# Designs tried in a protein design chat: VH-VL binders against Eukaryotic translation initiation factor 3 subunit M (eif3m). Part 2

Target 1, 160 residues: Eukaryotic translation initiation factor 3 subunit M (eif3m), of Schizosaccharomyces pombe (q09722r188to347)
Amino acid sequence: DDEQSFAFLLEAVKMDNSTADEAVRELVQRAVNSPKYFFFDDIVTLPPVQQLEQSTLQLLGILSGGMTDDYVSWVAENHAHCQHQKFDEDAIARKMKLLTIASLATQAPNNTLSYGDVAKSLKIDENEVELWIIDVIRAGLVEGRMSQLTKTLSIHRSSY

## First folded at step 4 (VH-VL; framework fv_sutimlimab)

Design h18A (from S4 with heavy chain G33A)
Fold by ESMFold2-Fast, scan of step 4:
Structure h18A (fold): chain C 160 residues (1-160), chain A 119 residues (1-119), chain B 109 residues (1-109)
Amino acid sequence: as target 1 above (160 residues)
Amino acid sequence: EVQLVESGGGLVKPGGSLRLSCAASGFTFSTYAMSWVRQAPGKGLEWVATISYSGGSTYYLDSVKGRFTISRDNSKNTLYLQMNSLRAEDTALYYCARGYSYGRYFDYWGQGTLVTVSS
Amino acid sequence: QIVLTQSPATLSLSPGERATMSCTASQSVSSSYLHWYQQKPGKAPKLWIYDASSLESGVPSRFSGSGSGTDYTLTISSLQPEDFATYYCQQRSNWPPYTFGQGTKLEIK
């Protein structure tokens, strides 16, 4: 089972500071490529992970608190690194959009997030915003209600 | 059948040293974290030390840090506990225990070896 | 450091009665990191319940575990003579430390 094997790999890296570089890289690769893993704070601080090169550490920092624009800037300078590490650039870009919405939702004044603000932050057309909101809700990162009349997301809970 | 057999316990004076061994069989020793857990006569269980599956990480109860050293030899399927500067409060039955599911709990325990520290 | 406190320290009951004992953590613990052991006099502990509610192979169905957060319980629905033992709860959320409760001694009345 993919989720269970990932959880086991994460526990293996957590328990042993001498975990082989190959296994640590597999953990990072699976985490960044996974459409289901969103919380990178518990990975980036692990001692074996902190021994990885700066390019990978920068990416993990972006995934643990950055925005889509941070990723766009990073990936432009790191295409070769992504190819070598087998990082899926499109999967990571998608994940960054979901994390950006979660971050905006957590900071939203009056627990309300406008479609315009989401579109601007994700660099997408406003007509695509509802699709991304549906995905962030399905991912469990945000709970809320959309209104096409006001073009807003009313936030009931956010997990970032 | 999984077996853990402890040895090396005995009577020692305060300030003395002892080396405990645990011979493991019936499983792939190198894939499991291993621990020492002690129990003073008539008292409860107290964790002492853990070593990761490769031996790359070791963890200790605060009161034994600097005095006890846990180690393993994966080629010999053996776990060790070197105990230095022993105190009367270290008197206990010492169990070898296998950490299951990445060391979340202990599924197999040895019979224990008794360490008595007295003058 | 997470401290586990078990209550009662001693539970005196007769065969056929229901036994309930608790384990309270000083801070929230995931149920995946709370486990129970049974120890009889002169014997090593045996894993009895893992992940708060899963019975180890060979454990009779009269045993059950439950709980979440800081409060966990082990229950025996109808005591049998072989159930009289000391029960310990244990947690390990991070690699150091493993902590055990002080134990609940279940004895014949």
Scores: ipSAE 0.177, ipTM 0.684, lowest interface PAE 4.4, mean pLDDT 91

Design h18H (from S4 with heavy chain G33H)
Fold by ESMFold2-Fast, scan of step 4:
Structure h18H (fold): chain C 160 residues (1-160), chain A 119 residues (1-119), chain B 109 residues (1-109)
Amino acid sequence: as target 1 above (160 residues)
Amino acid sequence: EVQLVESGGGLVKPGGSLRLSCAASGFTFSTYHMSWVRQAPGKGLEWVATISYSGGSTYYLDSVKGRFTISRDNSKNTLYLQMNSLRAEDTALYYCARGYSYGRYFDYWGQGTLVTVSS
Amino acid sequence: QIVLTQSPATLSLSPGERATMSCTASQSVSSSYLHWYQQKPGKAPKLWIYDASSLESGVPSRFSGSGSGTDYTLTISSLQPEDFATYYCQQRSNWPPYTFGQGTKLEIK
């Protein structure tokens, strides 16, 4: 399946620093576009990946620790690059929102994250926050209890 | 190896103008956001301006907006800062700095060029 | 604008001692947006620690960074003579402005 195929490609690139450019680019494209891959430190540190052009490395850096705003700024100047590399701009934007929530959860005081703080960080209406929290929990990035009454997420585990 | 070399600083009277240059080498200049950061004598670091890798976006410290213009020439690997209507408080050593990870931090800095604004 | 406040302003210690300095943000900052620079007199700043805890290439392992939210720390486990310098924290949470702390000057006692 796609997940197993991706895992094998990642291991192949890890095992051979001389891996062909085509395989390296396929790895990056699949990781960037995948709704299930979130651990970009595993990819960005690979020597063959570090030989790619700076626009791709900038994107990987944003996926490794940036916020939604970093991606919005980057994509505004890289539409042609995304088209050439077959990067799915909408898939990446969605992934960045999930990673931003996970990052906020990791840093949340008293392991509590308010819907208001999420809405501000994602630049969305507060009434949309609950759906994004459901998605970040489904993605396995955060484990917690959501309270619609208090408009908070109580975090018990965060993976980013 | 990455090198950033600033030039163009000097002594100028209040209301005067100066143009700073930063010559970049050792990397693909056109793929990095670039910034100017200044430091007044004996004081801390203060960000002044940033320009995106393409030149399409520019950002400024509020106190220099309308007076300073950041620009770049990717064909010459050179960053510029045009400074107009200079004030005594603009006196500082001006550093050229390379933005890494879409400008989150500055991984390389030049040695700086001194700008002194006095009568 | 997020304001970074460093404490103490001056830290006077001897070689071999542990140094700890803090950087406090006026509002929460992701660790991915907090970085530290080392600057020696008459020299340009050098990136020292990025993303709160990652040591830049060439930085000795006696240095460490930690923190989250509003509170960040740079620690030197056993001071060497070459470590005496001014250290600045920096953040860029929003797409500009960049802000720097006022610096902590580490000086020989």
Scores: ipSAE 0.000, ipTM 0.489, lowest interface PAE 16.5, mean pLDDT 87

Design h18S (from S4 with heavy chain G33S)
Fold by ESMFold2-Fast, scan of step 4:
Structure h18S (fold): chain C 160 residues (1-160), chain A 119 residues (1-119), chain B 109 residues (1-109)
Amino acid sequence: as target 1 above (160 residues)
Amino acid sequence: EVQLVESGGGLVKPGGSLRLSCAASGFTFSTYSMSWVRQAPGKGLEWVATISYSGGSTYYLDSVKGRFTISRDNSKNTLYLQMNSLRAEDTALYYCARGYSYGRYFDYWGQGTLVTVSS
Amino acid sequence: QIVLTQSPATLSLSPGERATMSCTASQSVSSSYLHWYQQKPGKAPKLWIYDASSLESGVPSRFSGSGSGTDYTLTISSLQPEDFATYYCQQRSNWPPYTFGQGTKLEIK
């Protein structure tokens, strides 16, 4: 099982038990590439991870609290680094859009997020917003109700 | 500034033993895999042994398995190679090298310490 | 085990000339696993090119690496006196062993 395998690797790195230097890099690679892993505070705070290259630490910082624009700026200067570390740029871009919606939902005034605000933050057309909201809800990052009539997401719960 | 300084080499008779040390400074030693790479006089490079950052995994060249033991003391920033049952073909300059990028290559090397096995 | 074979064993050239040397693997290797080192007489090796084509910090732009599969090359566009050295290719996948080529000695003509 991929989830069990990842959990075991995470605990092995935390406990420094029968792990190679490569295990730390594999942990980071699997976390950033995974379409299902969103809680990077578990990773970025690990002492072996903190000793990695500044480019990797910048990426983990972006995944821990940044926005889509932060990733776009970072990846433009780090294509070679992504290739060397086997980071999937498209998978990370998708993950950043989901995390950006979750962040917006957490900060939303009156627990209401407009399609226009989502579109602006993700740099997408407003007609694409509903598909991204569906994905963020399916990912378990946000619980809420969409209204096509008012073009809003009413937030019940958001991950933080 | 990253520095790796080897010591412990010398002249030893066949069947004898030597312990090599590599003193590391200028980086967080405990987070890098480390290796020993040797070079016989006038010959090319040959990898000998690797140890993971924690010491939990070790790897050896087939011809030294059972005779050599790689170890590390992260509290002292020191890498070791215990060499037993030495043979003439083990005669070489022994380099300490730091693993980088999943340990795929070596970004820093020490100056080397010479091991001569002869009667 | 993957064997790396370098050619030529010795390359005799003059400053200003182009140098090209090859590294051939006994089986296909990812470019992410192939690296080059420079070694001068009496000195330790220095990482020179990693992941087949990426120049290490401080390596002059006249150097380049290329290749995929079993065939890799290191090229120096216009030799300078300080470039005369022995160059080794090295491979290692997700774990050891590390394998080195036998070296190409670049010497002044």
Scores: ipSAE 0.000, ipTM 0.482, lowest interface PAE 15.4, mean pLDDT 86

Design h18W (from S4 with heavy chain G33W)
Fold by ESMFold2-Fast, scan of step 4:
Structure h18W (fold): chain C 160 residues (1-160), chain A 119 residues (1-119), chain B 109 residues (1-109)
Amino acid sequence: as target 1 above (160 residues)
Amino acid sequence: EVQLVESGGGLVKPGGSLRLSCAASGFTFSTYWMSWVRQAPGKGLEWVATISYSGGSTYYLDSVKGRFTISRDNSKNTLYLQMNSLRAEDTALYYCARGYSYGRYFDYWGQGTLVTVSS
Amino acid sequence: QIVLTQSPATLSLSPGERATMSCTASQSVSSSYLHWYQQKPGKAPKLWIYDASSLESGVPSRFSGSGSGTDYTLTISSLQPEDFATYYCQQRSNWPPYTFGQGTKLEIK
């Protein structure tokens, strides 16, 4: 079970502050590349993780609170680092779009997010917005209802 | 210097099979996504298949799914394309291409190997 | 599926002139996913411009790329004889499939 294996590795790093560099890097790589892991606050604060190089720490910071544009700026300067660390740039880009929608949903006035605002933030066409909203809901990051008529997402719950 | 050398092309009848190979040198092959891109005589470029650096993920053009299989041997620095149930529309020069930035674009290309499917 | 349409299909110009060619996507594409290749007859394509505007190493500064959303452009400020070739745009927005435009053939008048 890949999820169970990841959970055991995360627990090991949390319990043992002297965990070897290789295991810490594996934890970060798996979290960053996973289509199912979205909550980086628990990882970025771990003492062994805080000892990693600035490029990786910047990426974790973006994943724990940034927007898609922050990632686009970072990856433009860090292609070689991603290759060396085996970070999947496309997987991270997808994850950042989902996290950006979750962040917008959390901050949405009157729990209502327009398709136009999502399209602007993700730099995509408005006609692609519903597919991304479906993915965010499937990921468990947002619960809500889409309205094609009003082109809005009514948010019932959002997590970060 | 990065080099990609394709081989295995030839003349084959419809329904036949061919296996293409791409020998890579001058870089750490195991850290790059790799792709096959084809070009029919006098026509434009068409992507065929992509494989991740570990071989764990593969992607295909819809019209070749179930007929073509992309694979790699990182210990031999070699990329493969197994082509089964070949059709006339598969006639093309087949290029091996290295994917940069997890395959977003192709920074190095081989010379290509010609596959001709005709009766 | 995102379709890339290049215009014009053929561009006939003389050395010293400015060349401009377009690539239009059927849906919005991030500039990080739009790239250009140069191909000469009988040769493999060469990466020419990546991420819409970044010149590949060895590409002369007379080349430039620009654009966002659905509209992208490759410009050559003053044509040299070695620039006559077919140029292809390519995208891969999120995941495969990759798609290529049909190409713009730049030929001597």
Scores: ipSAE 0.006, ipTM 0.486, lowest interface PAE 15.5, mean pLDDT 86

Design h18Y (from S4 with heavy chain G33Y)
Fold by ESMFold2-Fast, scan of step 4:
Structure h18Y (fold): chain C 160 residues (1-160), chain A 119 residues (1-119), chain B 109 residues (1-109)
Amino acid sequence: as target 1 above (160 residues)
Amino acid sequence: EVQLVESGGGLVKPGGSLRLSCAASGFTFSTYYMSWVRQAPGKGLEWVATISYSGGSTYYLDSVKGRFTISRDNSKNTLYLQMNSLRAEDTALYYCARGYSYGRYFDYWGQGTLVTVSS
Amino acid sequence: QIVLTQSPATLSLSPGERATMSCTASQSVSSSYLHWYQQKPGKAPKLWIYDASSLESGVPSRFSGSGSGTDYTLTISSLQPEDFATYYCQQRSNWPPYTFGQGTKLEIK
């Protein structure tokens, strides 16, 4: 089972600061490519991970607290690095949109996030916002209620 | 005890095909990277191919890319190497090797199976 | 692609003597990615030294490995008859490819 093997790999890296670079790189590759893993602060702070090259550390930093436009700028300069590390650029782009919505939700005044603010932050049309909000709720990153009429997300919980 | 037993080698003509197998026992096969390493008669060691524990990632020596395919069946504890379009320079003893520390080095090797490509 | 060059190709010595052999990389390699194997005629290779200096279980203490950057060495302080074999260095960075040196054959004089 891939889920169990990932959990074992994460545990091994957490328990051993001298973990082999291939194990560390596989952990990072699996985490960034996974449609289900969002908690990169757990990974970026690990001592073996901090020994990786600057390009990978920049990506993990973006996944740990950056926004979609940070990733767009990074990937433009790092296509070769993504190919070498087997990072799925499209999977990461999707993950960054979800994390950006979660970040906006945690900072939203009166626990209310407008579709217009989401569209601006994700660089998408406002008519696409509802689909992205549905996905962020499905991912468990945000709990809330959408209103198509008011074009807002009322936030009850956010995990970012 | 860890055991790796290769089979499937033989004499084949240029352009022919062979499939090598490696039967593994004595360890949890699914948690190790596995590799094929070859050695031409009287020559040194040459890495051929590596596969990750799930089979999701494969790596090849440039000269065998497109001709060789590494695969594994974790339910049967077996590693495979499908060799197509064989060339005289592929003649070698082919070792199955277990990658330790996520494949950084090879801690156990089989006895090898001989592949001879000759007209 | 990193090329490993071993020197000398053949080392002829008597039991009791000190043996030193080198492995030189075309580019700098981390010591964590440099390993040594022992191979006797008609047998499969055996892991001997990993991470440049760590002895594999069962390897006698007369063996040692050292080095960094492009230069690595395997030393045997006092040769025993069982030590005569071919020794290969191997590197692999964080991902394949794996590269082997061409081997140093340690033979009895």
Scores: ipSAE 0.000, ipTM 0.478, lowest interface PAE 17.2, mean pLDDT 87

Design h23W (from S4 with heavy chain Y53W)
Fold by ESMFold2-Fast, scan of step 4:
Structure h23W (fold): chain C 160 residues (1-160), chain A 119 residues (1-119), chain B 109 residues (1-109)
Amino acid sequence: as target 1 above (160 residues)
Amino acid sequence: EVQLVESGGGLVKPGGSLRLSCAASGFTFSTYGMSWVRQAPGKGLEWVATISWSGGSTYYLDSVKGRFTISRDNSKNTLYLQMNSLRAEDTALYYCARGYSYGRYFDYWGQGTLVTVSS
Amino acid sequence: QIVLTQSPATLSLSPGERATMSCTASQSVSSSYLHWYQQKPGKAPKLWIYDASSLESGVPSRFSGSGSGTDYTLTISSLQPEDFATYYCQQRSNWPPYTFGQGTKLEIK
């Protein structure tokens, strides 16, 4: 998708509570499918968005503060809704893993997150953790230092 | 819709090599772990190899370890299985399968490509 | 490694009857790691039941799965002609290997 056209659509919905349902649904679809959009608190509170059906609002709630397991539970009950709304289940699953790492980082004791804890939370092989950490840092969600000796991420900054 | 299309199978002599390909479409290939699962004529399903979404982790059935190599090219949405030192017991229909739910099960399968190892 | 044993090897039943088949693991497995596939002759397998009891999209409600620990069951409450196939159970924890049972062939009596 085009970042400029998305920004214009978001601005239009923010400025006009009477924005047509089609535009609101396109905004939500593009946001959930985008590999670059992570800050769903900007969207979920918009009045036109709050008028959408409960399944979509549940997904936006998960994206704004949930964990990967919340998404797994939700998508199992909402495959038909995803097809109808053109939500890319796999793109959302990837995004949830990045957001889960960011959430774990934000709440990590002593600003330290173990690879084992990440692997358990994401339901992935510990050997894959470092690449997911690189992606979450690249996305700007976490700043930190990895240590292969201790299998840990030392967190300097984390955000949603 | 999700599609997986295998190719590269054929008749080969013992000790020979084949490279199987699986062309994926209809989903974001780079975010899924992928596997090869085979089925010998008249027999059940047997997992052969798995590769993680990034290609950073690979796993193999013991009897193919050192002979088979699973790989992927995320820029081409293609999964590969390089099969070397083929044996008669490797004769099977080879399926490409997409891992789902963190790779715990296979939600989509290709049609399969037949590999026959015979003198 | 964990071995999955399915029984019976063959079920011969008529349409309208109830079918029950089992999958026994050599060690306890989480229900989240146990899944079932349906395969018809000449066709690729299809995911049928995942996480022991969840029906895949498009699977008729006459199918159900249950079980925990080492014992898992797939049940069809009233067989339809299209249900005659071979069913495989499969397990995989957080990491490979994936292992499959040998299959239960459901055939028309």
Scores: ipSAE 0.000, ipTM 0.471, lowest interface PAE 18.2, mean pLDDT 86

Design h24Y (from S4 with heavy chain S54Y)
Fold by ESMFold2-Fast, scan of step 4:
Structure h24Y (fold): chain C 160 residues (1-160), chain A 119 residues (1-119), chain B 109 residues (1-109)
Amino acid sequence: as target 1 above (160 residues)
Amino acid sequence: EVQLVESGGGLVKPGGSLRLSCAASGFTFSTYGMSWVRQAPGKGLEWVATISYYGGSTYYLDSVKGRFTISRDNSKNTLYLQMNSLRAEDTALYYCARGYSYGRYFDYWGQGTLVTVSS
Amino acid sequence: QIVLTQSPATLSLSPGERATMSCTASQSVSSSYLHWYQQKPGKAPKLWIYDASSLESGVPSRFSGSGSGTDYTLTISSLQPEDFATYYCQQRSNWPPYTFGQGTKLEIK
């Protein structure tokens, strides 16, 4: 079971501040590459993780509260680091778009987010917005209702 | 409609080189990772190489590392595979395939271009 | 590094029969990253089932996929003539390589 294996690795690192470097790096790689793991606050604060190099800590910081543009800026200067650490740049980019929608939803005035605002933030066509909203809802990051008439997302809950 | 059209295959001697091209249309090429997958005559599928959507990251099958180079030109919607030091074992139909990184699968494939390595 | 082994290599059946084929991984893989492709002679592969059990658009409902861990199955409840093809399973872990099974050839008896 891949999900169970990840859960065991996370608990091992949480329980032992002297966890081997290899296990810590595997945890971080699996978390950043996973399309289902979004809660980086519980990873970035772990003492063994805090001992990793600055490039990795910067990425974890972006995943913990940044926006898509923060990742775009970071990855432009860290392609070699991603190759070395086996970070899937495309998987992370997709994850950052979902996290950006969740962040926008958390900050949305009157719990309403326009398709235009989403499209601008993700740099996509408005016609693609509903597909991304469906994905962010399926990921459990946002609960809400889409309206094609008003081109808005009404937010009931946000995990960010 | 999504279309991927491969070209550049042909006959080449062992130790020779070939450059494959894949012309993409019907989607925003610059937002997808792309791959090459090959199939030897009468055999199964074998992944060869993947390139990220902006071209900054590349990944290779161990047996082609150092010999093959995957690249892309997003302004021309074209994917490339530079194949050097070709071996008889590289003989195959080479497919261009669109990657979907979230699911880690290939959702669209071209019709392939045949590479034959023989004396 | 993960090896996918498909069984049987060849499955000979008649239209109307139920087809079942397996894909076994050398180590546990997530069902979210186990996929199936259909390939007909002389044609490119087509994504057929993704995430172990989700049918791609245009795939008939007689097809189904199931499994978890190391054992995965593709089933066709009642074979139609157009279903005779080779089926490949595929996975990718956190990092390449992408790996394919050797294929199961479904042929007319």
Scores: ipSAE 0.329, ipTM 0.783, lowest interface PAE 4.2, mean pLDDT 89

Design h26D (from S4 with heavy chain G56D)
Fold by ESMFold2-Fast, scan of step 4:
Structure h26D (fold): chain C 160 residues (1-160), chain A 119 residues (1-119), chain B 109 residues (1-109)
Amino acid sequence: as target 1 above (160 residues)
Amino acid sequence: EVQLVESGGGLVKPGGSLRLSCAASGFTFSTYGMSWVRQAPGKGLEWVATISYSGDSTYYLDSVKGRFTISRDNSKNTLYLQMNSLRAEDTALYYCARGYSYGRYFDYWGQGTLVTVSS
Amino acid sequence: QIVLTQSPATLSLSPGERATMSCTASQSVSSSYLHWYQQKPGKAPKLWIYDASSLESGVPSRFSGSGSGTDYTLTISSLQPEDFATYYCQQRSNWPPYTFGQGTKLEIK
């Protein structure tokens, strides 16, 4: 339901560059806050979206190719903007951690990513790494196998 | 293997311009922030400019702001530094460096390209 | 802007001795944002210690880093000839700017 209404709103903005500013902002807000939406390339390039203020465009850029630390730096300067746009800072932080793991998986030597590298990159305790890997697999961003013995993730496929 | 190869340095007069290039290979260039760090002869390290993974954000040392422009071409795996209105104090070996752990530190460096600003 | 001050500027020691050098920040810095580089004459710097205490791959176990807040230390338990180099600390509190200390030159006595 919610996903279908989002798809209809996205199609409306794609088909008509005269879409009201409020509808464009609703599209961005819903995409940014959704725990299930990870593909921002089809939003950031839309002409009505490109007319939004630089702070929102920076966030969309981070979501389309940045890492979690880029978001941490951005949000420190943009708390007021998040409140004004109704962006859920915690939902975005979680999404960025998942996207960061997917990006690390894409760059992993020999298709192997260590728990230590994930922990270092996300600034989390190594004990939390397996839960984040489970979530990134559940999100469909990475396919692979965890080994508690070697503390590694063997990657079969990664996408962003 | 990760490799960063700088080029474009040389001798230039004050007020002149140079464009430095850094050719990257052995990693997914588009997912890393990149930086230029310089070192004047016999002196320490000084950060000059940083560009984000996508190229959407750029940051500069105050003394080069408005004169230098950092840019990247992710399709060519190349980092650039356009240097305008060069001054004697810009004389240095310029290093291309890869940001790791979301740009917190620099894990790979090129060998540097020498820029000499002199009349 | 956070200023990093390294001490001593030059440290003259013999192989086998213990080396300690410090990096002091003008205000508190997260240990996750303090890093050390080794540079030999005519060579590019190499990342040596990251996040204050983590050794980069290939760095010998005789090296260690410690510290928090404003005071950080790099220690070499028993100097080897290949350890004589200049060491730089570096911080980043927010994305940029990055700042480096002025370096500690470790030279053979």
Scores: ipSAE 0.000, ipTM 0.479, lowest interface PAE 16.4, mean pLDDT 86

Design h26S (from S4 with heavy chain G56S)
Fold by ESMFold2-Fast, scan of step 4:
Structure h26S (fold): chain C 160 residues (1-160), chain A 119 residues (1-119), chain B 109 residues (1-109)
Amino acid sequence: as target 1 above (160 residues)
Amino acid sequence: EVQLVESGGGLVKPGGSLRLSCAASGFTFSTYGMSWVRQAPGKGLEWVATISYSGSSTYYLDSVKGRFTISRDNSKNTLYLQMNSLRAEDTALYYCARGYSYGRYFDYWGQGTLVTVSS
Amino acid sequence: QIVLTQSPATLSLSPGERATMSCTASQSVSSSYLHWYQQKPGKAPKLWIYDASSLESGVPSRFSGSGSGTDYTLTISSLQPEDFATYYCQQRSNWPPYTFGQGTKLEIK
């Protein structure tokens, strides 16, 4: 299983602070490219990871607490780095949209997030918002109920 | 210059044991995963075992699992393969290979050491 | 459990000719995880092409690799005497096992 094999690699790096550079880079590449991995706080704080170059650390920082706009700015200056590290720019862009929705949900007043706020933050058409909300719920990042009538998401849980 | 030098091969009877060694030089050994790959006379390549950079994870071909043990000593830049309960089908040239785990390929290989299991 | 099948098993050609050999995977593999090795008689294999299409340092430009999904190809545009060898494809997903094709033996006609 991909998820199980990734978990084993993550635990190995967590338990061995002297982990070799190549293994740390494999962990980061797999986490960044995975459509299923969203918990970058687990990775960015690891001592072997903190020894990587600034470009990679910036990306991990964005994935652990940034918004879609932060990624758009970073990737414009780091296409060559993505090619070299085998980072999938489109996979990361999708992941950032999901993480941005989760972040908005966490900070939403009255636990209510409007479709308009999501569309504005993601720079997408409002009629695409429902599909993104479905994906963020499926990913387990947000629990809530959508209302087509009010164009809102009522949030029950939004941390992770 | 990256060099991998295998030793420890020889003639052994079925059920016997051998320990192979691979001396590595010219690179930071502890940074790389390492593998053993074998080739029976006149046949193709078959992966046998892999060990992670730190030694914390090991993986084996199903047919050798429980009989072979891969290990490493990073302070000596040396890779090992302990082979127990040897069978005729284990007869092969055994290569030490540097695994580029990030790229999932073997970028350097040793010359190989011959293991012959025969009565 | 991914099986790599190489075709043809033996390719008999003359110097100056174009050689094309295939590697077919039983399941889709990423091109980033498919690699080719060259092995000459009595010698260890050498990494020749990595990530399906990237030539290893020192490999002549007459070699090229291509492919995606289940179908991969190694091509030599104009054979030189030193190119006659056995070529193996290899894959590994996120974890071992590493699997090799059975090899294509390129021999002089």
Scores: ipSAE 0.000, ipTM 0.484, lowest interface PAE 16.0, mean pLDDT 86

